# VHH binders against F-box protein At2g26160: the designs that were tried, part 1

No score or structure here was measured in a lab: all are predicted.

Target 1, 331 residues: F-box protein At2g26160, of Arabidopsis thaliana (Mouse-ear cress) (q1pez8)
Amino acid sequence: MEKPEWSELPGDLINLTANRFSSISDVLRVRSICKPWRSAAATPKSFQCNLPSSNKMIETVLSPTTFFRVTGPSSCSYKGWLIRTKQVSESSKINLLSPFFRQLLTPSQQTLDLLKFEVSEIRQSYEIHIFDKYLIQGVIGKEGPSHILSRVVFLDNLIFAVGQDDKIWCCKSGEESSRIWTKIKNQVEDFLDIILHKGQVYALDLTGAIWWISLSPLSLLQFTPSIPMDYDGYDSCNKRLVEYCGDLCIIHQLRLKKAYIRRSQRTVGFKVYKMDEYVAKWVEVRSLGDKALIVARDSCFTVVASEYHGCLNNSIYFVDNVRKSVIRMKL
Below, numbering starts at 1 at the first letter of every chain, in headers, positions and changes, except where a header shows other numbers; antibody chains aren't numbered by Kabat.
F, E and O stand for the ipSAE by ESMFold2-Fast, ESMFold2 and OpenDDE, each averaged over both directions (binder to target, target to binder). V2 = 0.75 x the mean of E and O + 0.25 x the DockQ between their complexes.
Where letters were taken out, [cut] stands.
Atom coordinates printed by the task and the answers are left out, and those that the model quotes come from them; centres of patches stay.

## First folded at step 11 (VHH; from p5 with T101S Y108F)

Design q1
Fold by OpenDDE, look of step 11:
Structure q1 (fold): chain B 331 residues (1-331), chain A 121 residues (1-121)
Amino acid sequence: as target 1 above (331 residues)
Amino acid sequence: QVQLVESGGGVVQPGRSLRLSCAASGFIFDDYAMGWYRQAPGKQRELVAAISWSGGSTNYADSVKGRFTISRDNSKNTMYLQMNSLKPEDTAVYYCATVDSYEGSTEFDYWGQGTQVTVSS
């Protein structure tokens, strides 16, 4: 189905719709659609973030952030900047974050008015923060979602997450004050990552197999076969799912096998694989072409390198030891 | 960069009160649990109090329960520790801490420089 061209909507509808958005984040989203929408979106009102403001013990909080491409108002250049933003709860303020970390790029007391810029939404990412009594006591429960979960998918009114037990858990998004997490039944495999792709939720297990999550009934079905990917001399310390050119891909982050120091290991490379659905085999993607991969903690996505200042083509941007790093793919 | 800056420490007599403050910057303050640790000379660092992101949940060490109160103002990116009925055994360097955003982290990973609290007659 051809993506509806939002620019073709009647102006009256655009105005009516645009004026219904009160949150800064929503306003930015609206402004990211096209020029008519941007013009219609004028004055953001204070938005109450869907985060519970209860004085009661809150066990879990969904923490969404949004990636935007931003260009200057007078910019003659097609190139922009990748930014990450988060709506401040119950305020009209937006925090500017590092794309790779949920760290503030500006002091909290400062405000950046993104309405003065041209913005395009790139991706929304989610983390789940769990603040139960065990976490407060410094004890982390291994069963179910706990602590900070960065492998999270939001689909309609459902939240899916990889728990600390490496299993897939699900809850309803609207019940923030008392979210009941349900573990999907009959999970034998452990999972590393989860992604929303073409309206469906997929999970990556430790064996490199991809699983599809059925919503009715809630269940997991193996979508691809397991593929042993052993690298001689290297450890695939991190495996992620990413959408690349419309295809679901796996990213393997490689480190040198050093048995004695896990934390100090430097990333030495990446392998990217695409599934050939016809032969049910992983095929290595040796070149990203004009694209770059962004591998953040809570999100992986593809960008066109030429659209961003300082972005290299055929490259992967990632976090290594709390530092932003980049590796160019070897041809 | 994550920064935690403690203040409010000092020298007080037993039975008196102090209020510590921790000013946080460089991260989304209201997304993270915060806590106070203390380290006395020759002793290991110990958790004093912890507070959830919303302030709705708190935990205290048994030794300070009923005397200390942890609170936070998310609008100011500041955490507080009200210390009442101070005892000589409360003498320590007090550290502000927050949880690292790393998955599976069981410990507070970011620390302030600490503020000295001395309780002496």
Scores: ipSAE 0.022, ipTM 0.312, lowest interface PAE 6.6, mean pLDDT 80
Fold by ESMFold2, look of step 12:
Order: C-alpha cells, then sequence, then structure tokens
Structure q1 (fold): chain B 331 residues (1-331), chain A 121 residues (1-121)
C-alpha cells in the first residue's frame, strides 16, 4: 500500500513559503489572516458542542474543524493541498492541521501568509473525543460506542448529530457553551451517520437504510430500504454516508471482525452503494472515475483527484492506525 | 510530529513519593483526554489513571486509588501523575498516552516512550 503525497504537504507548504522568501533574500516572518476564516467568523456555521449521551459514563465533545483546499501561485496545474483547520478558542487565530492525523502542521511559532494562495472551503466537520469514566474498570470494556463516528449537520437554525445512544438529536444554533439537545421522537432504529444533501438532512441506520429528517414536524421518515447484502466476517458498523456525483451513497468499510484478523489487516476493502431510484434497488458503484474518497476519522467526502497534489483517481484514502499512516486503496 | 515525553521516573524506597510529568507537542493538547499506563515485567500494559480534556473528570485503577493523583495544566501542555505511598508492586515503565477511543478501541491513541519507576528497598 502507498502513502499519499498529502502526508508530506503540511511541512512542504510551510517550507515552500519560507524557502521562497529566503530565495528572494527576505527574512521577514510570513503572517496572514485568511479571508475564508474571517468570513466564517462573521457568519459561523459551527462551534464547540457536546454530543448528547444517554450513558453518563461516557463523556463526549464535538470539536469543530474545517477542511480547505489551498492552491499555490501557479494556476496552470489546478493542483492544491488538502488541510484541516481548527479555531483557537475565542480567537481569530486558526491552527493548521494534517487532514487525517489531527497533527499540527508546524507545532509552534510559524505563520503562513495565505493572501498569496487561493483558499477554498471543502466542508465543515466535528472531531469526536470521548472519555469513558469506567474505561479502567472495564464496565464498558475496551470497545466504546461503535456508532459515534458521525458528523454534525447544520440546517436553518438547527444542529443535528448522532448521540452516544445512537439516536438523532438536535438543538438550536447559538453561542451557548452548554447546549440543550432534544432527541427526535419516534426513532425505532440505531443510527451510524448523518449528512446534509441537497438541502435536506439524511441519516444512516445500522441496517444500511437511509432516513430523511422532516423539519415540519421534526421527524424521521425512512427513505430507502436496508442494504440487502451480508458481509460474512465483516463488522457491519463501519458504514458511512457520502455524496458522490450528486447522489447520496453508502460506503461500507470492510473491516474484519477480531476473530478473523490476519497479518494485522483490519480493513481489506470498501464497497460503495447508491440507490437506483428507477428500480428502487441498491447498486454497487464499482468505480469512482476521476474522483477519490477521503475517509477521515470524523468526516467522509469526495474530491476531484486531479485538483490535488499526489491524489490518484478511483481511490479511497483512509488511516492505518497500526502504522499511523494514510493508506490508499483503489476502488 | 506528535510527541509525548515522560519524565520524573527513578528508584525510590517503599512508602516514598514520585511525580511524573508528560510534555506534549504536535497536537492540540486541550482536545484530548489523557492517561497514564504502566507495564510491569511480563505483564500487559494497564491504564492506571485517566483525565478528561479539561481535567474535570478523573478515574483510577483500584490498585492506585487514593495514592495516585492525575492532573493536567493545559497552559503548559503537560500532564502529571503524583505517586504517593509507593509499593514494590508499582514498579513498571510508565507511559503517557491519549485515551481518545473511536469505534470502541484505542487504535488512534498517541503514546510516549515511557519512564522507569522502581520501588525497592
Amino acid sequence: as target 1 above (331 residues)
Amino acid sequence: QVQLVESGGGVVQPGRSLRLSCAASGFIFDDYAMGWYRQAPGKQRELVAAISWSGGSTNYADSVKGRFTISRDNSKNTMYLQMNSLKPEDTAVYYCATVDSYEGSTEFDYWGQGTQVTVSS
């Protein structure tokens, strides 16, 4: 398996900027306030939230983060870098992070003048952090809730998330440090993921069915049937939602159950499904074409591969936590 | 790169105290719950103390409860373990780590290199 060039970009971006100034004999520090950041601060779409929980032994925090594409001075290649950012609490400053590992691009002291670069927002997401109060005693064991790898979605004045109880919760947007979350009524299923798609909020349940959320009244309505295929020996909780070519798709990360693991390979492949609305059946997407999927710890999205340095077509990029590296798999 | 560096280990007589420190860099320390693990010779690593991202919640293994105190100073990117009333059974390599579990596992945790604590007469 190949390490993507993106694992090199955080240092290369900073290093390239510094080398450019050194090449022109300029020793001034590079500094910037990024225009997209100032715009986001003026009309905020995300802020720090606590994920609601029915299990008081597990605390969670959702920490907002944003993915950007940064393009250099040359426009002829259309290529840029994928970065992750986080706002420093109660500040106009932002931290630049690697997109997959939540590592600081430069741990200290350097700033980057992004006025020389085009910066384009890709998506907002939330990092999920948990603290299991009984982790040491093993009351919950080493395996915490498997369904909290979800994203937070904004629509109108509401924020939606999958809680620790695997149910959909919402709250009004605002500036309160502690939010009051309300569970959407009539949830008979457990949920894995949530997404904003074509102006509507959709949720993915454990069985692979998609539900949409009505705002009047606030309720869940089943949108698709369950996925009909059974992956013997795989963990079914590894499903995610993604938009691909304007369609809502389900990504199934094929991870071996603990009993079947060989050669320290948890993930052996991916399947991508979309609903063919004319025949009302799930169909497999066997190729991503000119696109790639980015499967980060707390977000999943598509990119046009040619627009990013080191990004290959028809590929899925995800984290190998054993080696602390990004792995590419061809779909 | 992410770095966790433990310090404060050493050789001490039973009943005495040690204070361990863990200096963190390369990530946003305030976003992570942290813990101290230990590994005695021939044994599996065990989590002996854990602390939430703000320091508002803590938890301890029964074997150290009442004797060890975990704390953190987010302004210094540092976590501490005050170890009082040390026993020979506390002899181990102590590791600083994140305890941020995903999918019910610790597969995304960051780890330090460890510091030796030896309690002997």
Scores: ipSAE 0.409, ipTM 0.713, lowest interface PAE 2.6, mean pLDDT 71

## First folded at step 12 (VHH; from q1 with S54R V99I D100E F108Y)

Design r4
Fold by OpenDDE, fold request of step 16:
Structure r4 (fold): chain B 331 residues (1-331), chain A 121 residues (1-121)
Amino acid sequence: as target 1 above (331 residues)
Amino acid sequence: QVQLVESGGGVVQPGRSLRLSCAASGFIFDDYAMGWYRQAPGKQRELVAAISWRGGSTNYADSVKGRFTISRDNSKNTMYLQMNSLKPEDTAVYYCATIESYEGSTEYDYWGQGTQVTVSS
């Protein structure tokens, strides 16, 4: 029996199958088949979600974003480009963006036919937007969030977030109107980051300890010991979680302490730590090998450097706030 | 390329009205809160009005509260500032910008070139 072309599939079957795809890439593939498939495929539900805040003067919204590797049509280049995508909330349109910036890669009137390219998904993430109403009054609100970066993780039907109060919050995934955020009970620590690792949710506290989030009951359990964060002459102003070689690692972004003006604080280096499970100690990762570490605003991940244009081995790529450019540092 | 282009500025007499527009391109407009800043000669730039992503919330500086109205049309990627009952003190260059900052940080903010508003008798 000649395999019917996908376009010849009965409409009923198309409708039954087209909506079962959850990944953006799958949805795009489905929509690229033919008009009937496109029509049957539900537009990826773009959801905007407000993150919990104890301060009504501060609003935080998250938007889903996905990192992709895009390669040219010519099979001759093994190198691709790192691209970020976002779905427009009310449209079936997907925008291509810089991985580090919020800039569109294509002019508003131009569309890129991704079918002409090889596209592979690298990581799903969520862009965090903050609206601080205190800024309008010229008063730096003393009661503002202690941490500018909020993070979210989706696990099954749950959403976990680091709130502006530096605590872990949880809500059921669903319609925005039905989302009730609940703070996990008995949190004594403040948290900086959250990550999904091997199907589990982990959080990073201010002391550098990683916590595991239990789903039943919802609770936090310390998973790793704290890490010494005292760097002579340096301030670790940004700490992040990242997966490296299958292990959960911590990234410390280092700045000079003496910089009187916060705005002038340049990143001077990075430290990466891996937990040695046998000795229960943090060990410094001194080389990333053939990998590059991407430290984007809302996501950290590693890539094989040789697979990407502009990436070098044993390198960290991040945005410098002063230069407003992507900077490379060697680990 | 991200662009914010202000328009609608000019010279007006006290008590008159102006409507500023900001046309946005190069980014997803409805993903960002937006605001109007102004900078008078010899003064620091100040935020005068802000609007949330979908226009559900607005905030104003005390100096313009009740006189200025910020709005946005996401379908047109445009933000507006209706300025009523203008005063000489409102004379400044007005800037359109994305608002995503904490403690005065302009990290990841986009700015327009500004439009001059002059209120003079």
Scores: ipSAE 0.450, ipTM 0.723, lowest interface PAE 1.4, mean pLDDT 83
Fold by ESMFold2, fold request of step 16:
Structure r4 (fold): chain B 331 residues (1-331), chain A 121 residues (1-121)
Amino acid sequence: as target 1 above (331 residues)
Amino acid sequence: QVQLVESGGGVVQPGRSLRLSCAASGFIFDDYAMGWYRQAPGKQRELVAAISWRGGSTNYADSVKGRFTISRDNSKNTMYLQMNSLKPEDTAVYYCATIESYEGSTEYDYWGQGTQVTVSS
C-alpha cells in the first residue's frame, strides 16, 4: 500500500537545522553582521491597535517578523537554513524562532560565528495577536476559520489588513500607534488572504477569486474568476496566496468539513492553482519541480529545495496545529 | 518547545485562598494574551479569567468577579491566579492557556495539563 502524502519529520529536520544557533550571544550578534540582519533590526516595532470587527473593536498587536536564509561557512557551499527572527521590544536583541510556529528555537550545544555566515532576506510578515475581552461570555472550543493567520501587508504609506469581519481595511502606516482604519467600500465577498505582489496589493476571497486593490479610487476590482468549484466533503476556507515562478497562485489546503470530523482535523491533500493569463483559465499546478512550498502559520512562500538542508523538492511543508508538528506532503 | 506548567492547586476549606501559577517557556510570553480555564465535573470548560499581553486589560467570569485576580509578570514568564473566598462550586481542574481566540476558536492555543483545585470541608 502506498505511503500517505505526508511524512512525520521533514519540518523537524528544518527546525533542527535552525536550532544550530547555540546561545543567547549568537542572538545578540545577529544584529551587526550583515545588511539584511541590520535591516531586520530596523523594521517597524510592534504596535498595539484596535482592528474593527462588526460593531466592536478587537485589541490587537501587529508584530513584525522576518524570514532569512542563512548559509554556513564553505563546508556546505550551497545549502542553508531557514531562520525566522523577531526583535525584542525596547531592545536591540533579536529572538530566533521556528519558521513554522511562534515558538523560540532551542539553543544548540555549539556556538556559531555568524560573522562567517551569509544572510539573505526571504520576506517580512506580521504576526497578528488579538485579545477579545468579551470572549469570556462566548462559546469555548469553537473551531475557528483559518483566516486568523497572517493577513497584513504594507504598500507605500498604507497598511492593508483583513479585519476580524473578513473585510479589507486600510490605514496610514506613518501614524502613531493610534490609527484610523477605513473599510474599503462595497465588498461583496469575504476575504481569506492578502498579499503584496509586484508592487500591487491583491486579496483572495472565499470562492478562490483574486481581487486587485485600486488606490484611486480606493476599491476592490475582481482580477480573476473563482477557482473551479470545490468538491463535496471539503471545506472552502483554507486557501492562501503565494508567489510561484513569478505568478500569483492559490493553495487550497484540503480539510474535511466539520460534519466529517470525529475528533481531530487533518489535512488530506492540497490543490495549487495558477492563472494562465493568455487563455484566461485556471490551471492546476501538478508539480512544483525543484521547489517546495512553506505553509506556516504567519507566512506562505516558496523556496528552492536544493538551497536548504533536508528540504525535498516538489513538496509542501505545513503545520499540524493540534500535534504542533510540521508535516510534508508531495504535490 | 512550548510548555505551560501549572502549580499551586490543592484541597482547601471554603473561605480560604489559593494562588495558582503558570510558568511559560518556549515562546515570546509578552506577545500572548493568557487565560485561566476551569472544568468542573459534569460541566463544560469555561474561561474564568483573561489578561492581555501587557496586563493592561483583564476580564473575569461573573461567578468569580471580586474574588479572583489574574496577573502576570512578563520578566518571569509567569501568570498567576489569586483565588480568594473559595467556594465548593470553584472545585475544578484549572488550566493555563494562551488566548489567541476569535469567535471562541482554540486551534492555535497552547494548554497546560491542568491542576486540581478542591474546595471541601
Scores: ipSAE 0.500, ipTM 0.774, lowest interface PAE 1.9, mean pLDDT 72
Fold by OpenDDE, look of step 12:
Structure r4 (fold): chain B 331 residues (1-331), chain A 121 residues (1-121)
Amino acid sequence: as target 1 above (331 residues)
Amino acid sequence: QVQLVESGGGVVQPGRSLRLSCAASGFIFDDYAMGWYRQAPGKQRELVAAISWRGGSTNYADSVKGRFTISRDNSKNTMYLQMNSLKPEDTAVYYCATIESYEGSTEYDYWGQGTQVTVSS
């Protein structure tokens, strides 16, 4: 059967089909077919919205980003590169970025022919940009627990977020400039993180308990018990959710307690916990095996280390705020 | 590579005006709020002016309010600082930077090398 030459499709059909794709991954796939498809396919629009807050002094922008594995032509090594893509606001251009930084990997004027590469999607995420007007007034930081920026989840036509009040909010994902956020009712706990897992949204509270978000009615139900948080000499205020081997896990990022200035606190280690379903207790994950844990600002995920350049087994990769560099730690 | 390049600094007499420019490259310019910092000799670096991603919001330090105007042209990846009615107290190295508020940290911000502004009679 002669491989259909997709490049020979009538322009009208190309236009009709190319514009119906809503995911960045789909758009990239379409754009990788041929020049006519690339030209016809519009990149998803970035959206600007504020996180749920009563504080008018804080503005936020959410930008979709996707992590990809990029491999060279078939003649090249099996190992690929971890790359992040981001759309330029109103441009049809998609940029390649560092997984950990917001630096462009290619000059803006250069066009990469993705047809020469194998591209596979790893994870969709959203970057959160925060503009705090208090900063200019000399107010440095808010007293309180360190908040993780990965506080937004998209599920179908819904957006879930941990608001500035540390509560879970929900809004409809529409093109409308005015998104109305609704706070989920009867929340007693404060939350640190949210994640999409197996088609469901889960939230992590300050006590280390995971909550499941019910959509009908919109409510929170405790899914797991709390986790012990006491580390002698360490601050574990930075807790995040991650999927590991199909299970939802909690990551504790450990910092030294003695640092008065949070920005100067160095990460000294990580603890990872999974729920033992048989005993209904948290169990420490002491090895990631052949996997590496990527702890980016807006996303945490695991990868098979051998599939990526620069990734080692049983390793955690994260950005050190003090060194402004990616650091590797062995779990 | 991320680059912020300031220009437009110089020596001026009190009451005169200068216009600083910051040319950005190596990142998505319109994804970042931007700002101007300054550091005078023997003093700490201070935020002088800030502008949101699309220029819809601006804020100023009290010391420069009414005299300085921050603006940006995203099509040119350039940010500006119009400085009017300059005073000797405005003498400093002026830095262009991205502004990302994360727990009060500026560690993730990109910075230029700075441009010297000297106001003297």
Scores: ipSAE 0.478, ipTM 0.750, lowest interface PAE 1.1, mean pLDDT 82
Fold by OpenDDE, fold request of step 16:
Structure r4 (fold): chain B 331 residues (1-331), chain A 121 residues (1-121)
Amino acid sequence: as target 1 above (331 residues)
Amino acid sequence: QVQLVESGGGVVQPGRSLRLSCAASGFIFDDYAMGWYRQAPGKQRELVAAISWRGGSTNYADSVKGRFTISRDNSKNTMYLQMNSLKPEDTAVYYCATIESYEGSTEYDYWGQGTQVTVSS
């Protein structure tokens, strides 16, 4: 396959594309492509989005994170390691992390030269840390969370996230520590997750319906019907969006409904659903085939299991809240 | 290995001051909001003070507002709690912790072993 000549793109397209990158790391990557891209990235145009009047100033940290496949130079095996990188805010420093934990792979401040390895990018995302002073005030004096961590989607110089109120919020992209967040108006449903799919932003509501986010005007439109949520004897305690074979799917994480036993908080199974376009109904995916599903804190994605150490076919990898460890479950 | 080590606790008379310190290691300190929790005997653990990544924002429990001050020095990977005008009701084990919740749980937060603060006449 002929390597795409990125330098041959029309200048207008280069400028348009380059302006979509807001993080320092992304800008640096864009600037490293070629001279035209470098020039385009030097003049970031601020997209003026008319945000609704319900604005909240919130201290926010956005951290670019990327999942990589890493193989050793002398590895006789085609298998690689799944790792995650995270850029420290306002720093050129990049940390290597566990895919599932915020644990440093090199705790002794040792530097790893990735040039010595074969590295391929799997998925890029952003982690958002929100220090909501109002939320903190509400939990002060009590045991509970006072900090919000959510999945973040970037689209057209806007940042989207699910807030603590289970609603979709947006702000302008940039490097500012304090950001003006705006709640999208006229939200009827509560939301669990958000994803970028085929260049569009989608959100998952509590009923299992997927909503599309329109940028002009900024609004939500129901895209899919709801999914039945009743499992006999089980609670779908966590629901996530994931791309599988080019389609948007929903993951249901199941636990036992028995609330009085701490052990009941253990994950006991998963259900995965795909939309059947012909009948406009959700259909259960009963097998992942040769793929493994990675359910991380800020991202869900599939990998070819045979390409990774420790990955098995038709398996889901996730963090168990009780065991505080990565668990494999067969779908 | 992730470690949070509290220091500065002790026994003091009412009206006196103490300064607690929390030394962090084994993780990216400036990537986490931090806080002080306390647990009195027979009571539930409660958040006393919280501070954002760079100290730009702070919050306090109503019971300690105006008396306690939380701060941090990221260059030293250390968080502090200045406690003034101490009262007997401030007697508790004080814990340093990261303040990050995933799915509404603090289970994945890092915690210190705690330091005892006793205020008695």
Scores: ipSAE 0.315, ipTM 0.645, lowest interface PAE 2.1, mean pLDDT 82

